# Designs tried in a protein design chat: VHH binders against Prephenate dehydrogenase [NADP(+)] (TYR1). Part 7

Target 1, 284 residues: Prephenate dehydrogenase [NADP(+)] (TYR1), of Saccharomyces cerevisiae (p20049r14to297)
Amino acid sequence: KVIGIIGLGDMGLLYANKFTDAGWGVICCDREEYYDELKEKYASAKFELVKNGHLVSRQSDYIIYSVEASNISKIVATYGPSSKVGTIVGGQTSCKLPEIEAFEKYLPKDCDIITVHSLHGPKVNTEGQPLVIINHRSQYPESFEFVNSVMACLKSKQVYLTYEEHDKITADTQAVTHAAFLSMGSAWAKIKIYPWTLGVNKWYGGLENVKVNISLRIYSNKWHVYAGLAITNPSAHQQILQYATSATELFSLMIDNKEQELTDRLLKAKQFVFGKHTGLLLLD
Below, E stands for the ipSAE of ESMFold2; O stands for the ipSAE of OpenDDE; V2 stands for 0.75 times the mean of E and O plus 0.25 times the DockQ between their complexes.

## First folded at step 1 (VHH)

Design s06 (framework vhh_7ubx_2)
Fold by ESMFold2-Fast, scan of step 1:
Structure s06 (fold): chain B 284 residues (1-284), chain A 122 residues (1-122)
Amino acid sequence: as target 1 above (284 residues)
Amino acid sequence: QVQLVESGGGLVQPGGSLRLSCAASGFTFSSYAMTWVRQAPGKGPEWIATIYSGGETMRDDSTKGRFTISRDNAKNTLYLQMTSLKPEDTALYYCATYEVTYSGSEYTFDYRGPGTQVTVSS
């Protein structure tokens, strides 16, 4: 069996190396324009680098599109039709709706669709980390078993979800959280606040320090990562809008000195988070 | 193998204009996202703008009305057109590239030039 990887970014490369180290035959490609550079860079790699996704599709029994969600439709439209009968196809993007739409539109009907998402960064040891597996369309029971057998080399904690469940959860944990902290950092930059100044955080306490450190970690990555997560996940739009609306409403109550309404809203939120239905006592 | 060399900096009066160039070699320039970044002594690096392989641009709000990023793929050259320059624009300006693979944002390959100095003073 041959495993194909289209996209040699951080996660695609991680998968290629892990699968090859486990003894799997692995064929990889990225953009054809980068072929000569990647061939030189990965000259000693155990996986086979080929010029384009047509070659990957024609030779592979299981294909992982490790590509940015905004690019998935175009790439699958190009290489998907070259997939063999009975090929298992999936992605490794942080938003699954664009993958599923592209796979259903462009793949032969005899292809199974099983997609994955490793919920960790490329520098993290995969052992014990969560790995989502979505069995979206599988006409052959052996396909799901095969994907699990391939993924076993990661030693990850496998979590089985539908793509709708995945996108809902990731909207809250990735897109909304990143949007909130990017907004906070943008506000600091605009009003020229330096909350990370050494000494000031000690005065304001540990919560402020945690907030600053999370913001700095988020801003240390490339901006288009977070923009892509927010833009490509429709579930994220509603959650981000609700966050923005709630923040604006609370701020309006504060600026208008509506202490009773503000207090009521905060108490209702506290009741939801820490109320008796969550097993916690809310003290009045 | 990637080389980036900036040019076009110099001393200008407030309100003046400059056009910076970044000559790229050692990679397929037309396939890469290209970025302009600046850094003044005593300050951290500040992102200005990115132009993607498809020609789409993303720009910092504080400079987007005065600075324009563009590229000429036939010449393997990135440009930054700067207008209405202010003393606070004084910095070392350098270009950088993102390796925009099929994985897009998952694999960011950062190469950076040595920079070209822009000084805005009367």
Scores: ipSAE 0.000, ipTM 0.142, lowest interface PAE 16.6, mean pLDDT 79

## First folded at step 4 (VHH)

Design c1 (from b08 with Q102E T107D; framework vhh_7xy4_2; at its last look DockQ between E and O 0.00; V2 from the best seeds 0.00; counts 0 for: pae O 17.5 > 2, placed apart)
Fold by OpenDDE, look of step 4:
Structure c1 (fold): chain B 284 residues (1-284), chain A 123 residues (1-123)
Amino acid sequence: as target 1 above (284 residues)
Amino acid sequence: QLQLVESGGGLVQPGGSLRLSCAASGFTFSSYYMAWVRQPHGKGLEYIATISGSGGSTYYSDSVKGRFTISRDNAKNTLYLQMNSLKPEDTAMYYCAKLSYEPGWSDYHFDYKGQGTQVTVSS
């Protein structure tokens, strides 16, 4: 079996290397105009680099489109028809709706669609990190088994969702992460005390460690991805509307001096977010 | 689907003891404050004991302080009330209650209570 990767951005490259290291045959491409540059850059790489996505598609049993969500439609339209019969196709986008739509529209109907999303940045070790696997369309159980076997080399925590569930969860995650970044950044700016300006052991425990670690994770990644994807995610729009509605309702309770109802509502929210759950989180 | 089922009530002589139990289901038991409330015949509800989710904090009304002990087993989803040195004044219907918020605020509120168990203290 051969794994194809179209797009050698940060996450594409991460996957290419991980799969190659695990012993998989891997064939990759990026933009055709960058072929010569990349050939030199990856001359010592164990994965095969080819000029374009047609060459990847003709040789791959599982193709992963590792491209930006904004370009996924165009790229799949170009290279998708070159997929050999029975190919499994997936992507790595953080917003799955456009990806799934592109696959449904432009892939041959005999292609299976099994897409993935690692919920971490490219600088983070994949071990123990959440990995979403979406079995959107598969004709045979073997297809899903194969993808699972490939993804197992990441040693990630595999989570199985629909693309709808995925987009809801990621909308929440991205929104909260971005909000946290902004909030803590603003606070630090206000007090003119920053993590890098304090003593080595200042952030040594408890909530402070959590704050620093979350912030550093955000800073180590492209913040615009969180914001941009949240804005483009339809689920995020609904959440924003709900936020505004809730804010108004809470304010009304305050004006009406309904202290008990306000308190009860807030504690209910706390329980919902931080309590014990038996089902999937962030779907409602 | 939330349920609270009280048991252990009965007739007892003054100075006697009873242990009430409340079986909880339909919610994350350990996440909520629980309380015992009682209602004497012809009187209103009275909060007599409250316990935090973890069991680390307990509160008692002056009327039962030193005599009653509230406890919980979160593994069994069960609330208990050990009643010692019972008095005729303790005669009431006793209810297990799930609280919506922590004690110490201006009002006590429960969003659910069981059907109750009758405790009668009489010579």
Scores: ipSAE 0.000, ipTM 0.220, lowest interface PAE 17.5, mean pLDDT 84
Fold by ESMFold2, look of step 4:
Structure c1 (fold): chain B 284 residues (1-284), chain A 123 residues (1-123)
Amino acid sequence: as target 1 above (284 residues)
Amino acid sequence: QLQLVESGGGLVQPGGSLRLSCAASGFTFSSYYMAWVRQPHGKGLEYIATISGSGGSTYYSDSVKGRFTISRDNAKNTLYLQMNSLKPEDTAMYYCAKLSYEPGWSDYHFDYKGQGTQVTVSS
């Protein structure tokens, strides 16, 4: 069986290399306009580079669209109709709703839809990291097992969700936290206070170093991570709005010197955040 | 290693014409989009024209569209910019730039530029 990858961004390339290292036949493409420079760039790769997604789709038994959520609909509209009868198709987007809608709209109806999301960056060792697998449509009895067998080479911890559960969890856990740290960076830029110029190499204690490093790590992400998590995920919009509202309310209490009300609100939030956690905290 | 050498700049009157050239070496010229970029004194860089590796597709900023023409000769590894109807606002250092594609349905990004050639439009 042949695995197709449409899109050779960081995660698509990671998958292509992992699958070829595991012995799978892999056929890849990116934008046709740039094929000449890409064929030189990947001349020694184990995967086969072809000119466009039609050539991938017509030869592959399992196709992974590794493109950002903002582009998925257009790309699937172009290449999805070239899929073989009974092909398994999935993506790698961090926001599944647009991806699922594109697959349902443009793929031949005989295609299965089983999609994934690796919850780590492309430069991280995949072993032990969470991998979400979403079995959205399986018409053929072997499709789900085949995808599981392909993904096994990543040695990730496989987690099975619907796309709705995935988008909800992603909004709850990633979009809000990224928005918070991005907001801190934007504030720093506006008032021209830079944590890394205030002594990243100085002794500030473990917790402050962690905060600064997380902020820098998030700002090092490519713009399409921001688009996938913050702009194109409708499930995230309400959570980000709630974050902005909560931050404003806490700030108002601080400026108005409402110490008791601030304390009460923080204690209630603390009880929720810890739940029944009793172990050591990071840096303890 | 990668080299881009611009030439053809100079002093011209408003309404005049000028043709810039850029000799490229150290990479497979025909594989890459190329651009002309300018920097007026004390201002940022402006991408003003781009051309595909084959020469089949061109793009222009609104500030130069209709007046400038980008072209390339892949046999000679040379990029050109024909500038007509020049205005004082076109006064800048002009750079030849190699663009690189970042895979994943991304767009071009700036990779390298030469030392530039000065164009001064003044009466």
Scores: ipSAE 0.373, ipTM 0.686, lowest interface PAE 2.3, mean pLDDT 84
ESMFold2 (binder alone), look of step 4: mean pLDDT 84; pTM 0.853

Design c2 (from b08 with S30R K98R Q102E; framework vhh_7xy4_2; at its last look DockQ between E and O 0.01; V2 from the best seeds 0.00; counts 0 for: pae O 9.0 > 2, placed apart)
Fold by OpenDDE, look of step 4:
Structure c2 (fold): chain B 284 residues (1-284), chain A 123 residues (1-123)
Amino acid sequence: as target 1 above (284 residues)
Amino acid sequence: QLQLVESGGGLVQPGGSLRLSCAASGFTFRSYYMAWVRQPHGKGLEYIATISGSGGSTYYSDSVKGRFTISRDNAKNTLYLQMNSLKPEDTAMYYCARLSYEPGWSTYHFDYKGQGTQVTVSS
């Protein structure tokens, strides 16, 4: 079996190397205009570099589109039809709706769609990190098994979701991450004490270190993508609307002096967030 | 508590049709692959159909392919099995099963099944 990767950005390259190291045959491409440059750059690489996505598509059993979400439709439209019969196709985008729509629109109908998303940056060790696998459309159970076997080399924690669930979860994650940056930044600015301030910071361990490390990790790995994708995620829009609605409703209860109703609603929310759950959180 | 409750079984003549239902509770239904398995009397369990969380993927055993259709309504937390062109060989206890994919297991590994509903095909 041959794994194809279209797009040799940070995450594409990570996957290419990991799969190659695991013993998989890997064929890759990036933008055609960069072929000569990349050929030189990756001359010692064990994966095969080809000129364009057509060459990848014709030779691959599983194709992973590792391109920006904004370009996924165009790229799939270009190379998708070149997929051989029975090919499995996936992507790495953090917003799956556009990706799935592109696949459904431009791939041959005989292609299976199994897409993935590593919930970490390219500089992070894949071991133990969350990896979402979405079996959107497959004709054979073996297709899914194959993809799972390939992804196993990452030693990630595999999570199986629908693309809808994925987008909801990622919307939440992105929103919380953004809020965390804002809150931490505001706090530091207000007190004029920063994590890098020598001798002044009393929070040299514990939760504060965790917060700083998480923030720095995210910030160093294209933080703007998180904010941008949150805005473009349809699920995020729904959440924002719901938030606004809820805020308005709560305010109304306060104005109307409906103390018991307000209390009940808040307690219900508390139970929903912090109670015992037997499934995925924050999908409702 | 996790619960799967099958219904819709019964006695039917060869060539007839039945629709099985499975009501799920106690877990996030849409997050799981679901399957129908059957056990003829004196025989082992047989996988016959599975469906992905979204319903976008369905798989069938050769024995039922073209005759049975698995579907789900996630809003109702219900799994269905439409059985057409029933044969005497289809006589079995039918179980609704929740699938759990784990490393080292097949995609058809189930971690929980219901009490079952009896389907009897006889002239």
Scores: ipSAE 0.007, ipTM 0.336, lowest interface PAE 9.0, mean pLDDT 84
Fold by ESMFold2, look of step 4:
Structure c2 (fold): chain B 284 residues (1-284), chain A 123 residues (1-123)
Amino acid sequence: as target 1 above (284 residues)
Amino acid sequence: QLQLVESGGGLVQPGGSLRLSCAASGFTFRSYYMAWVRQPHGKGLEYIATISGSGGSTYYSDSVKGRFTISRDNAKNTLYLQMNSLKPEDTAMYYCARLSYEPGWSTYHFDYKGQGTQVTVSS
């Protein structure tokens, strides 16, 4: 069995190396025009580098598209039709709807669709990290078993979701909360005010330390930009719009001195989020 | 010391031609995608042509396709833009830009550009 990887960005390369270290046959490509440079760069690699995604697709029994979400549709349109009969195909994007739509539109109908999302950066040890596996279309019962056996070498904690469940969960946890903290940072930059003192690390209290740590990770980590913006996830767009609306409404209540209405609004939100929680709320 | 030096700009009438040159130094020229980028006064940047390190692959924006030709001479570390059938809309500052390779089908951005050469197309 041969595993194909289309795209040798950070995550594609991580997978290629992990799979070859585990003894799998791996065939890879990136953009065809970079083939000669990449062939020299990876001359001693354990995986096989080929010229383009047609060559990967014609030879692979399992194909992973490791490309940015903005390009997934175009690249699958180009290489998907070259897939062998019964090939398993998946991707690595952080928003699954566009990826699934591209696979359904452009792949031969006899291909299975089983896709993944590693919830960590490419420089992190994979062991113990969450790995989402989405069995979207399995016409052959052995396909899901095969993907699980391939992914075992990552030693990740496997989590099984539908693409709808994945996109909903990531919209809340990876897109909306990142948008909230990015918005706070943008507001601080526009006003030229930083809420804690710079140069001398004087963080305020336990809650302020948590806010600072989260803000530093979001603004300093390239990984969070994709999660925070979630530009290819329609569920995230609606939730971010609702966040912006709610923030504006709360501000209007504050400047109009509507203390009771503000309290009632926040109490209803608390009741919805923590209504069945019987213990003390954390950090309070 | 990395340098990109553009030359060949000037004033030309509509329908005329110009040839821009970009002398590169301080890096392995043949290993990089190169581009011509232009900026009309008070407007944003437009990527108008790109060329692979070998010169075998080129791209042109719709606004210049069929009129402009990008080329390179790797022995002389020089990038060229032949501009024919010039229009007043082509009036801009023209920059030579070095693109970084980024795997995974990422969008290209330049990591260095020169100071530019002015092209003005008017009657």
Scores: ipSAE 0.015, ipTM 0.344, lowest interface PAE 6.9, mean pLDDT 80
ESMFold2 (binder alone), look of step 4: mean pLDDT 88; pTM 0.887

Design c3 (framework vhh_enristomig; at its last look DockQ between E and O 0.01; V2 from the best seeds 0.00; counts 0 for: pae E 12.6 > 2, unsure alone 64.0 < 65, grease 28.8 > 24.2, SAP .684 > .668, placed apart)
Fold by OpenDDE, look of step 4:
Structure c3 (fold): chain B 284 residues (1-284), chain A 122 residues (1-122)
Amino acid sequence: as target 1 above (284 residues)
Amino acid sequence: EVQLLESGGGEVQPGGSLRLSCAASGFTFSSYYISWYRQAPGKQREWVSTITSGGDTNYAESVKGRFTISRDNAKNTLYLQMSSLRAEDTAVYYCAKLSYEPGWSTYEFDYWGQGTLVTVKP
């Protein structure tokens, strides 16, 4: 079995190396205009580099499109039809709707669609990290088994979702993350106490340590990637609208001196967010 | 009801020292971060110093090395020891309980004292 990777960005390269190290045959490409440069750069790589996605597609049993979400449609339109009969195709985008739509529109109907998303940055060790696997369309149970086998080499925590569930969860996660950053930043700014102004050993354990670490982790990554994904996620649009509406409504309650109504609303929100939940989190 | 009462202000010569106090009541003093602010005539209120419930401190650059913030939890009192005072330190000094507490369960408004005037002049 041969794994194809179209796109050798940070995550594409990560997967290429991991799969190669695990003993899989891996064939990769990036933009055709960069072939000569990449050939030189990856001359010592164990994966095979080819000129374009057609060459990847014709030789691969499982193809992973590792491209920017904004380009996924165009790239799949170009190389998708070159997929050999019975190929499994997936992607790595953090917003799955555009990816799935591209696959449905441009892939041969005989292709299975099993897509993935590592919920971590390219600099993070894959071991123990969440990995979403989406079995969107598969004709044979063997297809899913094969993908699971390939992904096992990442030693990630595999989570199985639909693309709809995935996009909801990612939207919620992004919203919460942004809210958390704003709240922490505001708090620090208000009290004029910052993590870097305190002694080196002042942040031992607990919630504060987690906050700082999460903040640093996010800042260490490309923020524009997160922002771009949020814009493309329909679920995020709804959340943004709701946030704006809620903020306005809360403000109105305050200026109208409706203390009890405000309190009740906030407590209800608290219970919703922090109460007992059943099933997958962040789906509701 | 939360109350903050500043005292200790007065006139002092440049290079002199002064100690301000803030008596707090109406809340668990030891659980909160407490801060000093000051407002000079014709200027905006500016942050001076903060002390955490754990005793950690931070200072504005303009007062760093000259001012020392401290607290006595047993007396519910905040202090600001000022040394090497300068003319630019002339201001009304305010004690503030900020709407921040370590934890997720509390929401409170900011509270300010009435302030105490410090005048540094020859």
Scores: ipSAE 0.021, ipTM 0.375, lowest interface PAE 5.0, mean pLDDT 84
Fold by ESMFold2, look of step 4:
Structure c3 (fold): chain B 284 residues (1-284), chain A 122 residues (1-122)
Amino acid sequence: as target 1 above (284 residues)
Amino acid sequence: EVQLLESGGGEVQPGGSLRLSCAASGFTFSSYYISWYRQAPGKQREWVSTITSGGDTNYAESVKGRFTISRDNAKNTLYLQMSSLRAEDTAVYYCAKLSYEPGWSTYEFDYWGQGTLVTVKP
């Protein structure tokens, strides 16, 4: 069996190396215009580099699209039709709905669709890190077992979700929280108030330092990470809008001095979100 | 933060040997390709050697047969054993973690060490 990887960015390269180190045959490509450069760069690699995704797709029994979320539809439209009968296909995007839609639209109907998402960056040891596996379409009985056996070499903690569950969890945790912190930074910049410019080393206590550090870390990420978290996840759109609405409503209660209504609303939110929490909080 | 710290440079006679080391931190060393580059005075930086995550090696033609790249993943350390040194090997030697070219997945930046000087006496 041959594993195909379309996209040799950091995550695709990580997978290619892990799979070849485990003894799997791996055939890879990236953009055709970089083929000669990449062939020199990876001359000693155990994976086979080929010119384009047509060559990967025609030779592979399991294909992983390791491309940025904004490109998934275009790249699957280009290479998906070249997939062999009965090939297993998956991706690595952070928002699964567009990926699944692209696979459903452009793949031969007899392909299986089993996709993944490593919930860590490529700089991190994969061992013990969460790996989401989504068995969307398994027409052949052995396909799911095969994907599990391939992914075992990562030594990750495997988590099985539908794509809807994955996108909901991502929207509730990752995209919305990033948008909230990005919005705070934008607001500070617009009105020229920076929380830590009120004097050298006049950061407030531990909790405020944590909030500032989270904001700084989120702003240090590259712009395409931001785009992938917000633009391509339709579930995130509604939840970001709800965040903006809730922030506006709370602010209105504050400027209107509606103390009791504000308190009641915050107490309901506390009970709903954290009512089952009984342990120590951060910084306790 | 990714850090690469070279050591082992110095002066050596023609035909002599040196071993360079590069201590790596801030990333999963065993999962990445790591390379040596060098830059002679007044010249462009040139590639010397690369070792893959699986231990396979590749060399520039000018050093093939004389230099050996290796890695110790337990110590997060890259090595370059240089033998049969020549005057033209005089350069500052850098270890580098180079990310994939921009395009589909370019989340990482290229990282370079500060370099270690190797001088082969005339």
Scores: ipSAE 0.000, ipTM 0.149, lowest interface PAE 12.6, mean pLDDT 79
ESMFold2 (binder alone), look of step 4: mean pLDDT 79; pTM 0.788

Design c4 (from b08 with S54D L99R Q102E H109Y; framework vhh_7xy4_2; at its last look DockQ between E and O 0.01; V2 from the best seeds 0.00; counts 0 for: pae O 17.6 > 2, grease 25.5 > 24.2, placed apart)
Fold by OpenDDE, look of step 4:
Structure c4 (fold): chain B 284 residues (1-284), chain A 123 residues (1-123)
Amino acid sequence: as target 1 above (284 residues)
Amino acid sequence: QLQLVESGGGLVQPGGSLRLSCAASGFTFSSYYMAWVRQPHGKGLEYIATISGDGGSTYYSDSVKGRFTISRDNAKNTLYLQMNSLKPEDTAMYYCAKRSYEPGWSTYYFDYKGQGTQVTVSS
């Protein structure tokens, strides 16, 4: 079995190396115009580098498109038809709707669609990290088994979702988080008071440290890419609006000295978020 | 132009009392929450007390609770901080601060502060 990777960005490269290290045959490409440069750069790599996605597609049993969400449609339109009969195709995008739509539109109908998403940055060790696997369209049980076998080499925590579920969770996690932290950052900048500049009595660490660390993590990992992807998620719009509305309403309660109402609302939120859940988180 | 001018600071012995005043101008004083913040030498700003526009609600940090009292006279556009049972750790520059208000977003903290008044508690 041969694994094909179209796109050798940070995550594409990560997967290429991991799979190669695990003993899989891996064939990769990036943009055709970069072939000469990449050939030199990856001359010592164990994976095979080819000039374009057609060459990857013809030789691969499982193809992973590791391209930007904004380009996924065009790239799949170009190389998708070159997929050999019975190939499995997936992607790594953080917003699955555009990816799935591209696959459905441009892949041969005999292709199975099993896509993945590592919920971590390229600099993070894959071990123990969440890995979403989406069995969108598979006509053979063996296809899913194969993909699972391949992904096992990442030693990630595998989570199985639909692309709809995935995108809902992504919206909640990415869009809302980014909106929140950007808002916080803006506020801090405006007042010129930051968590680390305030007195010890005000900032004791704990959640504040977590917030700061998460914020830094987001900003250190090309936040604009993640934010952009989140914005393209239809679910994100609703969540962002709700967040903004809730923030405004909470503020209003505070200004109006409506202590009981504020308390009630917060407790309700607490129960909703931290209460007993039997299903997947962030879907409600 | 918005102005906050603090006064009343000085040297006091431990256990002593001081009353700080802040004269406000350039904005509708009664419409805004006001706060006192302090900054010990070499340390960051510490939020210590807040009062609502109408003076009906007051909030204190744990460090000053029971010892300090924030109040205001809206007719005089003046904010006060009564400091009792002062301790050496209360030594700091004290600032009068105006709470910010932006539609849709809460800034818990101030957007403007005065020049400050020095409070030194020492035996």
Scores: ipSAE 0.000, ipTM 0.197, lowest interface PAE 17.6, mean pLDDT 83
Fold by ESMFold2, look of step 4:
Structure c4 (fold): chain B 284 residues (1-284), chain A 123 residues (1-123)
Amino acid sequence: as target 1 above (284 residues)
Amino acid sequence: QLQLVESGGGLVQPGGSLRLSCAASGFTFSSYYMAWVRQPHGKGLEYIATISGDGGSTYYSDSVKGRFTISRDNAKNTLYLQMNSLKPEDTAMYYCAKRSYEPGWSTYYFDYKGQGTQVTVSS
């Protein structure tokens, strides 16, 4: 069996290398216009580079679209119809609704749809990291087992969700928290104070160190991912709006000097968020 | 080291013609898409023509289509732009560029390193 990868960005390349290291046959492409450039760049690669996604699709038994969420629909429209009968198709986007819609709209109806999301960046060791696997459409009983066997080489912790569950959880944990940190950064830039760089030789202890590292990660190399989530995930829209509303409500309590009401609201939120936790809340 | 040297610009009357050249070195010229871009004084860059490595595919912006022709000679490592029916609005600094690809179907960018060649179209 042959695994196809359409898109050789950092994550697609990670998958191509992991799969070839595990002994799978892998055939890859990126944009046809850049084939000559990529042919030189990957001359010594273990995977096979081909000119376009039609050539990948016609030869592959499992196709992974490793492209940005904003492009998934156009690329699947172009290459999806070239898929073999009964091919398993999936993607790697961090918001699954547009990906699933593209697959349902443009793939032959006899294709299976089993898609994934690695919840880590491409420079992180995959072992032990969460890997979401979404079995959306399986018309052939061996398809899900095959995908699981391919993904085993990542040594990730496999988590099985529907695409709806994935998008809801991702909106809660990735889109909203990213929007919060980006908003803090924008505010800091406006007043030209970054609170964790004042005092050049200060070592930041537990909680502050966590905040600094999250801020650095978010402002580093994932802007296009967060923009994709904000644009393409309706659950993220609503939850970011709720975040903004809640921040405004808390601010109103602060400027009105409503200390008891602020405390009551924060305690109610604490009980909701951590009410099942029976130990110490051990940051700081 | 990547080098792109533009030449062939000058002062020309409206309706006239010019041929720009770009001598390329420091990379495998025939493997890369090349482009001409221009920048009118005080304005942003306009990408006006591109050509594939083997010369088989070309693109032109609407502002120059039918009047300009991009070509290349891979034996001489040279990119050309034939400009006919020149208009005052074609007045700009012209640069050649090597088109570079960002993987993952995101954004292209152009590497241009030359000093450019000035084209001025006036009566």
Scores: ipSAE 0.014, ipTM 0.327, lowest interface PAE 7.4, mean pLDDT 80
ESMFold2 (binder alone), look of step 4: mean pLDDT 82; pTM 0.829

